VHH binders against Protein Abitram (abitram). Designs and how they scored, part 7

Target 1, 175 residues: Protein Abitram (abitram), of Dictyostelium discoideum (Social amoeba) (q54td9)
Amino acid sequence: MRTLIERYYSQYYFIDTTITDPNLTEDQYVNQHTNELAVIGVAPSHPVLQQEISKIEFKENAINNEVSGVRKTGGFKLQSNTILCVITCSNGKEYFLRSCIKGKLLEINKELINNPSLLKTNHATSGFLAIVEPMIKDKFMENPGLIKFEEYHKLRNIPIQKGPVFLKDNTNDED
Key: E = the ipSAE of ESMFold2; O = the ipSAE of OpenDDE; V2 = 0.75 times the mean of E and O plus 0.25 times the DockQ between their complexes.

## First folded at step 1 (VHH)

Design Q16 (framework vhh_6qgx_2)
Fold by ESMFold2-Fast, scan of step 1:
Structure Q16 (fold): chain B 175 residues (1-175), chain A 127 residues (1-127)
Amino acid sequence: as target 1 above (175 residues)
Amino acid sequence: QVQLVESGGGLVQAGGSLRLSCAASGFTFSSYAMAWFRRAPGKEREFVAAISWSGGSTFYTDSVKGRFTISRDHAKNTVSLQMNSLRPEDTAVYYCAAELDYGSYVFYDSPEEYDYWGQGTRVTVSA
């Protein structure tokens, strides 16, 4: 039995290629669901997880993103390096989180505005950043800056943890 | 113990308005995405509108955009569907549905993703 994430998601990471310091790993995860939508969040290597977060501020276009209809094209259009939010730490340090992939913004996690500590305590689950509909779906690795899950953990020397189990109240009876 | 109870259905003439309400109990309302689906006589259940757990995103089927508005009230544990400019084609039984969101992702237009369902409220729009 795999975790819910392992069963329904192809897991990737996004590395900002403009950062050359090997100790400054402002990486993000990109988890693609079997329905092809991507969930974006901070990777376990991200230095913000070692900071005290003061606030999270989303960019104007991300906050005002009104998607009407489940396949409507009117959402905020993203490039891979589009900045979605700024995290301000208690020590004054700022981090910028990006969309990671080209596509359309479907949803931001507005709970991070009211409870920014969720990004730190639950980064892999309820503390996600955004949901994106990717432009490149079938050959997902063609999205620039993506690295495969196992390759990333080896590169950053991070053990592969069994992730949090995401339980839905109703389990599909297809066992 | 989880319950969704719909109200506000009825008979209305074309061009009229109705407001549907769904009262939720027995679960942490703020953690759930909420949706309205409908089933017309002889047809399958179809998506109408949805609102994310945070209230930050709303989704509508094309035929109701600009006419229907979904909203939620966390203090009252209610979801509402304001239906304006009703058409005979809107005649159906309307169902409230809830899906545990955890703030991750939900396939808002997929009935199979929703764990809890109300009994439905009937809406009849006369020509």
Scores: ipSAE 0.000, ipTM 0.142, lowest interface PAE 14.1, mean pLDDT 77

Design Q17 (framework vhh_6qgx_2; at its last look DockQ between E and O 0.15; V2 from the best seeds 0.00; counts 0 for: pae E 13.8 > 2, placed apart)
Fold by ESMFold2, look of step 2:
Structure Q17 (fold): chain B 175 residues (1-175), chain A 125 residues (1-125)
Amino acid sequence: as target 1 above (175 residues)
Amino acid sequence: QVQLVESGGGLVQAGGSLRLSCAASGRTFSDYTMAWFRRAPGKEREFVAAISRSGGSTFYTDSVKGRFTISRDHAKNTVSLQMNSLRPEDTAVYYCAADWTYESGYLYTSEYDYWGQGTRVTVSA
């Protein structure tokens, strides 16, 4: 059984390939589901995963995505560098997390506001940052700044272990 | 978190000039649209000027157009407001504001999440 991520997602990473200092590798993942929506979160290399997180703050417009009279249709369009939230760590360090993908914001993970530690403990699952409808869905690598799973792990020197095929097929229906 | 600190306020005669400065810290300065607002005694906070993240676009309220110039200095992480031909009506506390989203409107106080403490400008007749 492959992991749920391997079954239902294509995994990409938004990184600056010229940065090699582990304290500066503020990488994010972009996982495109088979339904074409993109799930955005912190990559395993991100320094915040080694920090104690105090709070996570989203822009008010992102929290209230359906607010009328303030937001127009198209007012929530995202560029790849649009900042979605600020993470404040207990030591005072702050990190910006970004959309990574040009598209439309569908949802932020509001649970991160109430339980910021999910970003660390479940970063690839329930600790995701946002769901985005990408502008470029068909040829996803045309989204600038992305690299694929294998290249990411080589560049960041992170070991890869794949889950056993068929070990977890019985759990894939719980998505 | 971002901290904004205004400076350069003071007392000036009508027809004079004054330069306000706003120092930004905490996050990359280039990620912000920057603006100046002002509050006259007994009035609501009102928009004065804004400058895009790149510095390529500037906006002004009609009452200051041609007299005030907003600019930004990426090397010093500052936004400045050069105020010329000052009038008594320009008397106010001036606030620096920052917005880190790319889709905010520039004219409205509700679109800015980060504010300085204000610097007082008094223009005597």
Scores: ipSAE 0.000, ipTM 0.131, lowest interface PAE 13.8, mean pLDDT 78
Fold by ESMFold2-Fast, scan of step 1:
Structure Q17 (fold): chain B 175 residues (1-175), chain A 125 residues (1-125)
Amino acid sequence: as target 1 above (175 residues)
Amino acid sequence: QVQLVESGGGLVQAGGSLRLSCAASGRTFSDYTMAWFRRAPGKEREFVAAISRSGGSTFYTDSVKGRFTISRDHAKNTVSLQMNSLRPEDTAVYYCAADWTYESGYLYTSEYDYWGQGTRVTVSA
């Protein structure tokens, strides 16, 4: 009965293959923190980062984040493909962002409603989309559509950037 | 914003058939799960049928399975409900509904963001 009560900061990406238009570059990140909560946002390959955003609209259930009635659980229940918002670009293009993982919605980033450009300028930090409590925490890769951080960067041919703004650098355990 | 307009309702005798259509306008139709719900006199609104965004998956309530067929036409931005072997208990106002969500909650009225005004179906004995 030897238990290591240690938690790891883990970075993943979500590739949505269930959309009617199978555009695999409309990817999202899923970062599971040591508190086991997942922070979801737009991946660096997402085409929205190259567009001007006009508006971000969240699904009504996500805004209210309320389950009414006798069986109230306090959170919007999500499937991995649940659409949380639609991004409308100035050129008329639309992008749909998903929960990426099955679980309960804890929070949406309401600041994106007032400042949609925050999604582009700070997508890996203050421009996150949502915080989700995952249903599958132990074997996180069993969430469908997830790909490991290193494998994603190879797949999309995107260099791993070292910096405090976009990626956490854990190699700084020096003197 | 999506606007939904139903058509095809009417009066039919038991054993007869009707085809309901729902025309979607506003946003890209292919991005939505489409469903039909109905409200019978004195009843709550209930699920009838749904079709996935791709059209590859269909869902039916047990009482209509084998009698009703849901389909979609992406080119015309329409969803249709072919109703065969109609029964008096199928009498209801039928509503078209659309949601951005694929698999979560297709049975629940609260999951659908967009609704039509309804079309009346009356099945006589």
Scores: ipSAE 0.013, ipTM 0.286, lowest interface PAE 8.7, mean pLDDT 75
Fold by OpenDDE, look of step 2:
Structure Q17 (fold): chain B 175 residues (1-175), chain A 125 residues (1-125)
Amino acid sequence: as target 1 above (175 residues)
Amino acid sequence: QVQLVESGGGLVQAGGSLRLSCAASGRTFSDYTMAWFRRAPGKEREFVAAISRSGGSTFYTDSVKGRFTISRDHAKNTVSLQMNSLRPEDTAVYYCAADWTYESGYLYTSEYDYWGQGTRVTVSA
């Protein structure tokens, strides 16, 4: 049975190009829905998933989902490297999570503030970080650091479960 | 909300040096690209220098390249501008700015989220 993600999402992964050490795996996923909206979250390879999370804090501008500063652009514009939130681990380690794509911030997952452990327990689903409307819709791969599902698995040596290949539905169901 | 407070401005002779400092409030200093802008008398505010969130990259306007150095101290939540070989045309109010959108510096003021009140630098001939 196809999962909802397989059925309705194109799966991409963001590799932080600012990190010169290839062994650092602070990766994020970008799941693009058929309606072109992108769900941003923490990839399975991210070290934070092995940590005890004490706190998740979103940037103020992200929380308010408003235009920041004196910016008069038609929405809360994100760059691929825009920091959305900071994760604080019990050992004091902090991780910074990014938008991963250019776009407009539509929603942050405020549940992560109240229940930080949700990021670990459900990183691929309810533990998502944000929903972003991509600025580049038909050229999604032009986002720096963004790679396809297969490439990510190869890069991080994560096995792909073998099974039937399902075509994605072209229905524009809104989440 | 981030508060920025500049210091280090003053009067200096041409050829002299000054070090500006900007102290940022909060615990998320590393989330921000930091920059220096300046506004000379009768002119618009212009980009001077920026430093990436990690501090690994720096950017300068052409007129200050080789003379100014931007740096940041994560432990102290400060960004600094070392200004050497100062010129009269460097006379301006210098502003510290913070941006959480871009990893790299940005030339336009509209993209920065937070600003200091500025510190005046006067370079005499």
Scores: ipSAE 0.007, ipTM 0.265, lowest interface PAE 9.4, mean pLDDT 84
ESMFold2 (binder alone), look of step 2: mean pLDDT 81; pTM 0.834

Design Q18 (framework vhh_6qgx_2)
Fold by ESMFold2-Fast, scan of step 1:
Structure Q18 (fold): chain B 175 residues (1-175), chain A 124 residues (1-124)
Amino acid sequence: as target 1 above (175 residues)
Amino acid sequence: QVQLVESGGGLVQAGGSLRLSCAASGFTFSSYGMAWFRRAPGKEREFVAAISWSGGDTFYTDSVKGRFTISRDHAKNTVSLQMNSLRPEDTAVYYCAASYEPYLSWDTASYEYWGQGTRVTVSA
């Protein structure tokens, strides 16, 4: 069994060009489903995965999109560098997560507000950041700042793990 | 073992309504994308409706849009399918499905956990 991501998603990464330190890789993934929606999250190189997270706070526009009752039809319009949330670490360090692509914000992962550690334990699955309806769907690589999965792993010198990855229950009630 | 249990199926006349419910054992729906599928006699499983793990987004197959509503109740750990204006063509066994992937999908292969199904028969 392959991961569901490998089976149903075209995988890309977004590099935040505002970060000039070559040793500081605050990168994010962008996985486009066959239904054309994009799932955004933190890349395996992101330094937040090595920190203890104190809290995750979504930007007011992202929260209002979810709680105002006009979620899909009136969704928050995004530029590629639009900040969606701020992660505050126990040591006081802050990280800013972006939409990565132009489009309409459909959904934020509100579970990250209640369980910030989910971002670290399950960043590639249930710990995603947001779901976006892309403005550019047909030729997805024409979204600025995207890099292909294989090219990203080569660029960051991160090996591609072999073999199937099974989905795991992320509930606290499991042994 | 993680289980999904459907309820609410039965016999109903065309134009009637039924509400199906799905209850989970061993996990909470806040961690899962959820969907309803159906299998008519002699046919393969067909997508009906999906709801994101947060409940903020839904997706329906064309034949049920405007007639069926999928919803979830995180406090009760249930997913429901309200079926209105039922037609004989809606006759099927209805299945609840759950995915660790917390986004909308119409593909059966996206769902790892399945219930045993509940029968819905709509008479002419």
Scores: ipSAE 0.000, ipTM 0.189, lowest interface PAE 12.1, mean pLDDT 76

Design Q19 (framework vhh_6qgx_2)
Fold by ESMFold2-Fast, scan of step 1:
Structure Q19 (fold): chain B 175 residues (1-175), chain A 126 residues (1-126)
Amino acid sequence: as target 1 above (175 residues)
Amino acid sequence: QVQLVESGGGLVQAGGSLRLSCAASGFTFSEYAMAWFRRAPGKEREFVAAISYSGDSTFYTDSVKGRFTISRDHAKNTVSLQMNSLRPEDTAVYYCATDKYSFGWEYTNPSAYDYWGQGTRVTVSA
């Protein structure tokens, strides 16, 4: 029995490897779908998950990328540290979420604008941040700052939590 | 009031092509992501392809990459699945599904979709 994430995604996290303070855990996940696109969101160790969120504001370039129409090509071009949004907490603290990988911004999760709490309640699923077309697809680990799922959980001392089982039995994988 | 009506299914020989269409009504089509799922006899419903509400992003399961192409026509409120180089293992009932702003992981999750069509049967002979 595997979850949809385990079946269709290769799971990674983005961390700043120069940070030696174990309390600075503003990490993000980067999950590469079998179609090679990457879904980006907040990692389980991120301190924002312990805060009350006042609002989430996307950068103008990220919003304009989404709103520009039906069939635009050549999305917003990202470096790994490109800021996509600012989270403002009720206590006035701010967090900055980044693209994590170099590539093109395809979509932002507009539901976070209308329902910021979705980031906390569903950060691993419907509360994702963005979808990116990676510049480095075939050797995905060559994206700077990425760490494998199991290594991340060991590094941050977080138990591996399986999501809900979507299928009663493991259905035959396609091809 | 939301309705999805699939068409274009049929019998085809291995290596052949079919184009499936899904006509949508009862909602603001341009605000909804669209997906195709399939169910082979005796198996669970599985993801095939999805397209974002804007049409800017498309997603495919590994077994159909390079063979199938999903597209949408906002003027006609339709989503289409062009299926090339069909294989016997593509034999299934194909379903059109929609939900508002379904992105990322939600595109592959059947439970993310509130509205489904009745399905159209595709049979690929050896």
Scores: ipSAE 0.000, ipTM 0.133, lowest interface PAE 15.2, mean pLDDT 77

Design Q20 (framework vhh_6qgx_2)
Fold by ESMFold2-Fast, scan of step 1:
Structure Q20 (fold): chain B 175 residues (1-175), chain A 126 residues (1-126)
Amino acid sequence: as target 1 above (175 residues)
Amino acid sequence: QVQLVESGGGLVQAGGSLRLSCAASGFTFSSYAMAWFRRAPGKEREFVAAISGSGGSTFYTDSVKGRFTISRDHAKNTVSLQMNSLRPEDTAVYYCAADSPWEYLEDLYSGSFDYWGQGTRVTVSA
């Protein structure tokens, strides 16, 4: 028996290799669904989870993102390090969240604008950041900066905790 | 209006250290990625180091990794570049730059920045 994430997603993390301070672990998760779409969010090591969030502001191109048609034409084209939003904490600290992988932006989580605390309380589920259609779908590890789930948890010394986790499928049944 | 003012340049001997500072005004400092670029005599401007608005991410060109450290002080609206183990090849005019918070850190070496300082001269003697 696996959680929804374990059953339908291959789990990875994105590490910004430009960060050399071992106390600054602004990492993000990348969970690839069996339909090949990737869900992006905040990793358990991210310092924002220890802060009080004042607001989350998405980049204009992310807010105005349009995807339409039978073959999902359009959408904001992303590089792995494209900034999607800035998080402002009550203490004045700012964190920038990235797309993590190259591809097309399909959806941002607009609920984070009205309820930024969702990022903290449900970062692995309803508090996700964005959904991306990857450019590199096969050989997914060839996306720069990705690290496998087990390797990440060993690197950051974070225990693997399994529990019931639910992510809504972005299927034709729900708009 | 946005202004960036560099200071701390000067003449130092090879192996020495120097600290450059950049004072920022006219914008929300914590929202902008900040970077240092340099231009040596007869050469094109090149990227040196960058720091994100939060200070959580830094990026360095290979030739300065381990020798230079970029940092920022939000209370003073300053970004600094600590330069250690200086070499004659580090001789250049150093520029502070501020970019949109939405720009890529890897793109900073392309020189496509929104705002630039006037520069401060660093000379490393043999």
Scores: ipSAE 0.000, ipTM 0.112, lowest interface PAE 15.2, mean pLDDT 76

Design Q21 (framework vhh_6qgx_2)
Fold by ESMFold2-Fast, scan of step 1:
Structure Q21 (fold): chain B 175 residues (1-175), chain A 125 residues (1-125)
Amino acid sequence: as target 1 above (175 residues)
Amino acid sequence: QVQLVESGGGLVQAGGSLRLSCAASGRTFSSYAMAWFRRAPGKEREFVAAITWSGDSTFYTDSVKGRFTISRDHAKNTVSLQMNSLRPEDTAVYYCAAGLYSDYTEFYPTEYDYWGQGTRVTVSA
């Protein structure tokens, strides 16, 4: 039986290859919905989750990207390492969050501007970073820098947590 | 930043029907999932139904499957709950809720960021 996310998303992670220190894990998740759109956010290993965030600033092209609907032509065109925002921590440390995949930016989470702590408290849900229409859809793993969900958790020694089943028809225990 | 307003509640006889509507204002529908929760007298809020931000998937609690239908109108920024074959145990205040990244969220109230004020449904025996 699968959880809601396992049922409707193919889950991947992106490892930022510009980070040369193997003890720093500034990783991001990439969850591709069955409609082919990808939701980007901060992975559980990311050091920003242990910091106090002062502000989140999106790049000008990301803010000025007009989102009128799903699969529109145009929009901000992304490479896998395109920076979407800069996070400034209270201690002065900065982190850069990337698009992770090639494609078109459909939407940024503007709530992070007014409530930057949302990224920490809800990084896997309401604290997502962006929604992207991928350029490479059918062979999604051919996007550079992606690794599969199980492979990532093994690599980072992070346990896979099973969420609760979302409906009784998905439970192991019947009634 | 999102405002949710419910309507359509009222008094109905057992076996009857009601249609609840939830109008969302503020942010665009494309980044939200919508759900209905209810609270019966003396009980906690419980999940009733949800529809994902894409509109591709709908979810229901076991007690309402086959009787209730959730639907979304992206153009009007509304979500509706068609309630058929109503039972006295469906009596509750019904709340509309919205959450970002809904296909990822579990059906717990804490997963939803925005809530309406509620609309009362009373089903007479």
Scores: ipSAE 0.000, ipTM 0.123, lowest interface PAE 17.4, mean pLDDT 76

Design Q22 (framework vhh_6qgx_2)
Fold by ESMFold2-Fast, scan of step 1:
Structure Q22 (fold): chain B 175 residues (1-175), chain A 125 residues (1-125)
Amino acid sequence: as target 1 above (175 residues)
Amino acid sequence: QVQLVESGGGLVQAGGSLRLSCAASGFTFDDYAMAWFRRAPGKEREFVAAISYSGGSTFYTDSVKGRFTISRDHAKNTVSLQMNSLRPEDTAVYYCAVDYRGWSLYTSPAEYDYWGQGTRVTVSA
């Protein structure tokens, strides 16, 4: 009865509580695997999903964390609001995606550099942004700005999708 | 050349314990995830446990949670699997595997780049 995501992940969202405009919902998901690692991506409410993406550029520190070769030591240390990348849309708008949680950057999704549309078409799965090892693992909700899955969907008025078998995609598809 | 060499397999009675070890060589750094898989007679290769390159993050299949413990020794470049309260159902050839990318603690064999030759574990009733 449990979906694949429900079986292996604890699902959360990151919201910027300083944003008071109800039409600006630049939210991100934070899915913590049972192995304690967190997968970060764009939430279904994020306005970038309504835009045409020109390119995605990762910050130099994020790229250097992985691309520096055979010695991947001292991974990039993150605060919850650390910017990992800048999305440039065809209309010139820019969106900044954050690490969402304090921790150590393990990897960025380099496929987004070659295929930025993956962020839109597969945001909940293969279009993820980054993988982070959280600093706060055993009290995960103590990470600033996190909100629980069910509370987020109620707050943003987004229906929760439920599958009869294991689902990896379309967890937010509401028609 | 990269090599993984398993040891510690053998015959043990139900309720007993074994410690498997995997020695890694040929790697230039320890920033990679490692896992243990097993293949029982007549069955497919099954995930057992995984450990990350940092912080000691671990993941176990439900059937071994609380009985098995995976650990790393960076100084010896070794990963170990402590197996307690063994059951006849744990009888299998055990393999260690490396995910050189170190992205996540994957449960799919397809995500792992290097494999050891395997060590046989037999648990008698």
Scores: ipSAE 0.000, ipTM 0.115, lowest interface PAE 15.9, mean pLDDT 75

Design Q23 (framework vhh_6qgx_2)
Fold by ESMFold2-Fast, scan of step 1:
Structure Q23 (fold): chain B 175 residues (1-175), chain A 128 residues (1-128)
Amino acid sequence: as target 1 above (175 residues)
Amino acid sequence: QVQLVESGGGLVQAGGSLRLSCAASGFTFSSYAMAWFRRAPGKEREFVAAISGSGGSTFYTDSVKGRFTISRDHAKNTVSLQMNSLRPEDTAVYYCAADEYSPWYDLSGYTPEAYDYWGQGTRVTVSA
């Protein structure tokens, strides 16, 4: 049996094409569900994965989109470079995560505010950043800055998962 | 290209401690889940401990919980197994294993078939 991502998502990455330095790898994933919604998160090359995260703070307009619930005039409209949150590391470094695609913010992962380490420990489920309703759905690759999963892994020299991954017992009785 | 090299095995008295180390090369370390397996004479390989690519999740077989600790050092590209309160039944060849993944697939299985890359093993002997 395939993983949830392999079964239900078309996998892409977002890179800033204006950056030619291969050491600037603050990349993000964009996984489009079969229902056409996109899940946004941190890519394997992102330097935050080697840092200890102190906190994750979402921009005010992203928080207000989640809190209102009763607004009659649309959600937060996104450009591909719209900043959704700031990650602050224990060493003082900051990383800015973007929406990656143009569309409408559907929700943010508020769990990251209370448990920032989820961004690193639960990549596929609990550690996502946001869910976006894309403006460009039918021709998804026409979203600027997107690169296909296999092409990205080749570009960044990152191994691809062999096949199905087995879900393990989450028992952690010892620290 | 991918290579795993274990070290730290040896002979130890019951109740003693050993630290095993696995040096990884040829891949992006944070993209692999890492595990330790062992094989005693006449037995199949059994799971001992695993750590996710991010290092945030650890898993242990019941017989070593509270005695063994798995950890990884991303700067040094190493995974370590600290073994305390060793018992004669811990005598085995210990193998380091790596499972290829993207960040969304940082979980591996408890079975050897889940792992693509293996070291040659390091021998641990615990005397009575």
Scores: ipSAE 0.000, ipTM 0.096, lowest interface PAE 17.4, mean pLDDT 74

Design S01 (framework vhh_7sr4_2)
Fold by ESMFold2-Fast, scan of step 1:
Structure S01 (fold): chain B 175 residues (1-175), chain A 123 residues (1-123)
Amino acid sequence: as target 1 above (175 residues)
Amino acid sequence: EVKLVESGGGLVQPGGSLRLSCAASGSIFSIYAMGWYRQTPGKQRDLVADITSGGSTKYGDSVKGRFTISRDNTKNTVYLQMNSLKPEDTAVYYCAADEDYFWSEGTYYFDYWGQGTQVTVSS
């Protein structure tokens, strides 16, 4: 839900600056939870959301990712441009989804392998791509290629839908 | 659609123990976090304990060291072992499940809730 994301996440977007065609907006979101972990997914402007998805295939390094312990020791090391998966559409078009930020891969959404349409129907929630532990946590905007939520929506001319604020947050220990 | 069914509640003497269970059924593909919340008379629900599919746990301050949460991902069941029970633990205990990987900071963002089970600690 939007209200949940607004309350517990700092929302950012990643723009692939190597794409110079203004009609190809293969953007991704990067939502940082209050526990500092980042959830990665497709942005509302991404053209895959208007396609019929045939399959989603994760890269071998992402599938074989092993993470253990409370502090998530281990895991696949990511650069911002590291490809995590390839989406193949029914029309043969392929899209490549990236890590967006430097860090360690904690988890891929394996549900997308069994139900690829989940990425399209629930891209902002249960249809996320991956969970990453960022290398740059405190000054998150220092991650290259990120832009703030409101700046992105203005840039792409996408309306912002705000949910009501119903309840005050409980403050639990995040450690 | 997901349905949660709680069991294991009841009446115990102070210092006693109870084990709560919560089984999830239905479309359960994306359940990442499960947990227990409680509601005391005249109060809003508060966190008892949560656990992610990866095994990370969080506890409410009043129950740390006394309660233990555990999960069986293959059975989509979460358990709460309650030890050293106090009269202040008397409440309706609710099972909750969330498709979000991360902890919800409050009681109001879980996607699915059980019907509740009564725990009474009284002499």
Scores: ipSAE 0.000, ipTM 0.148, lowest interface PAE 13.5, mean pLDDT 76

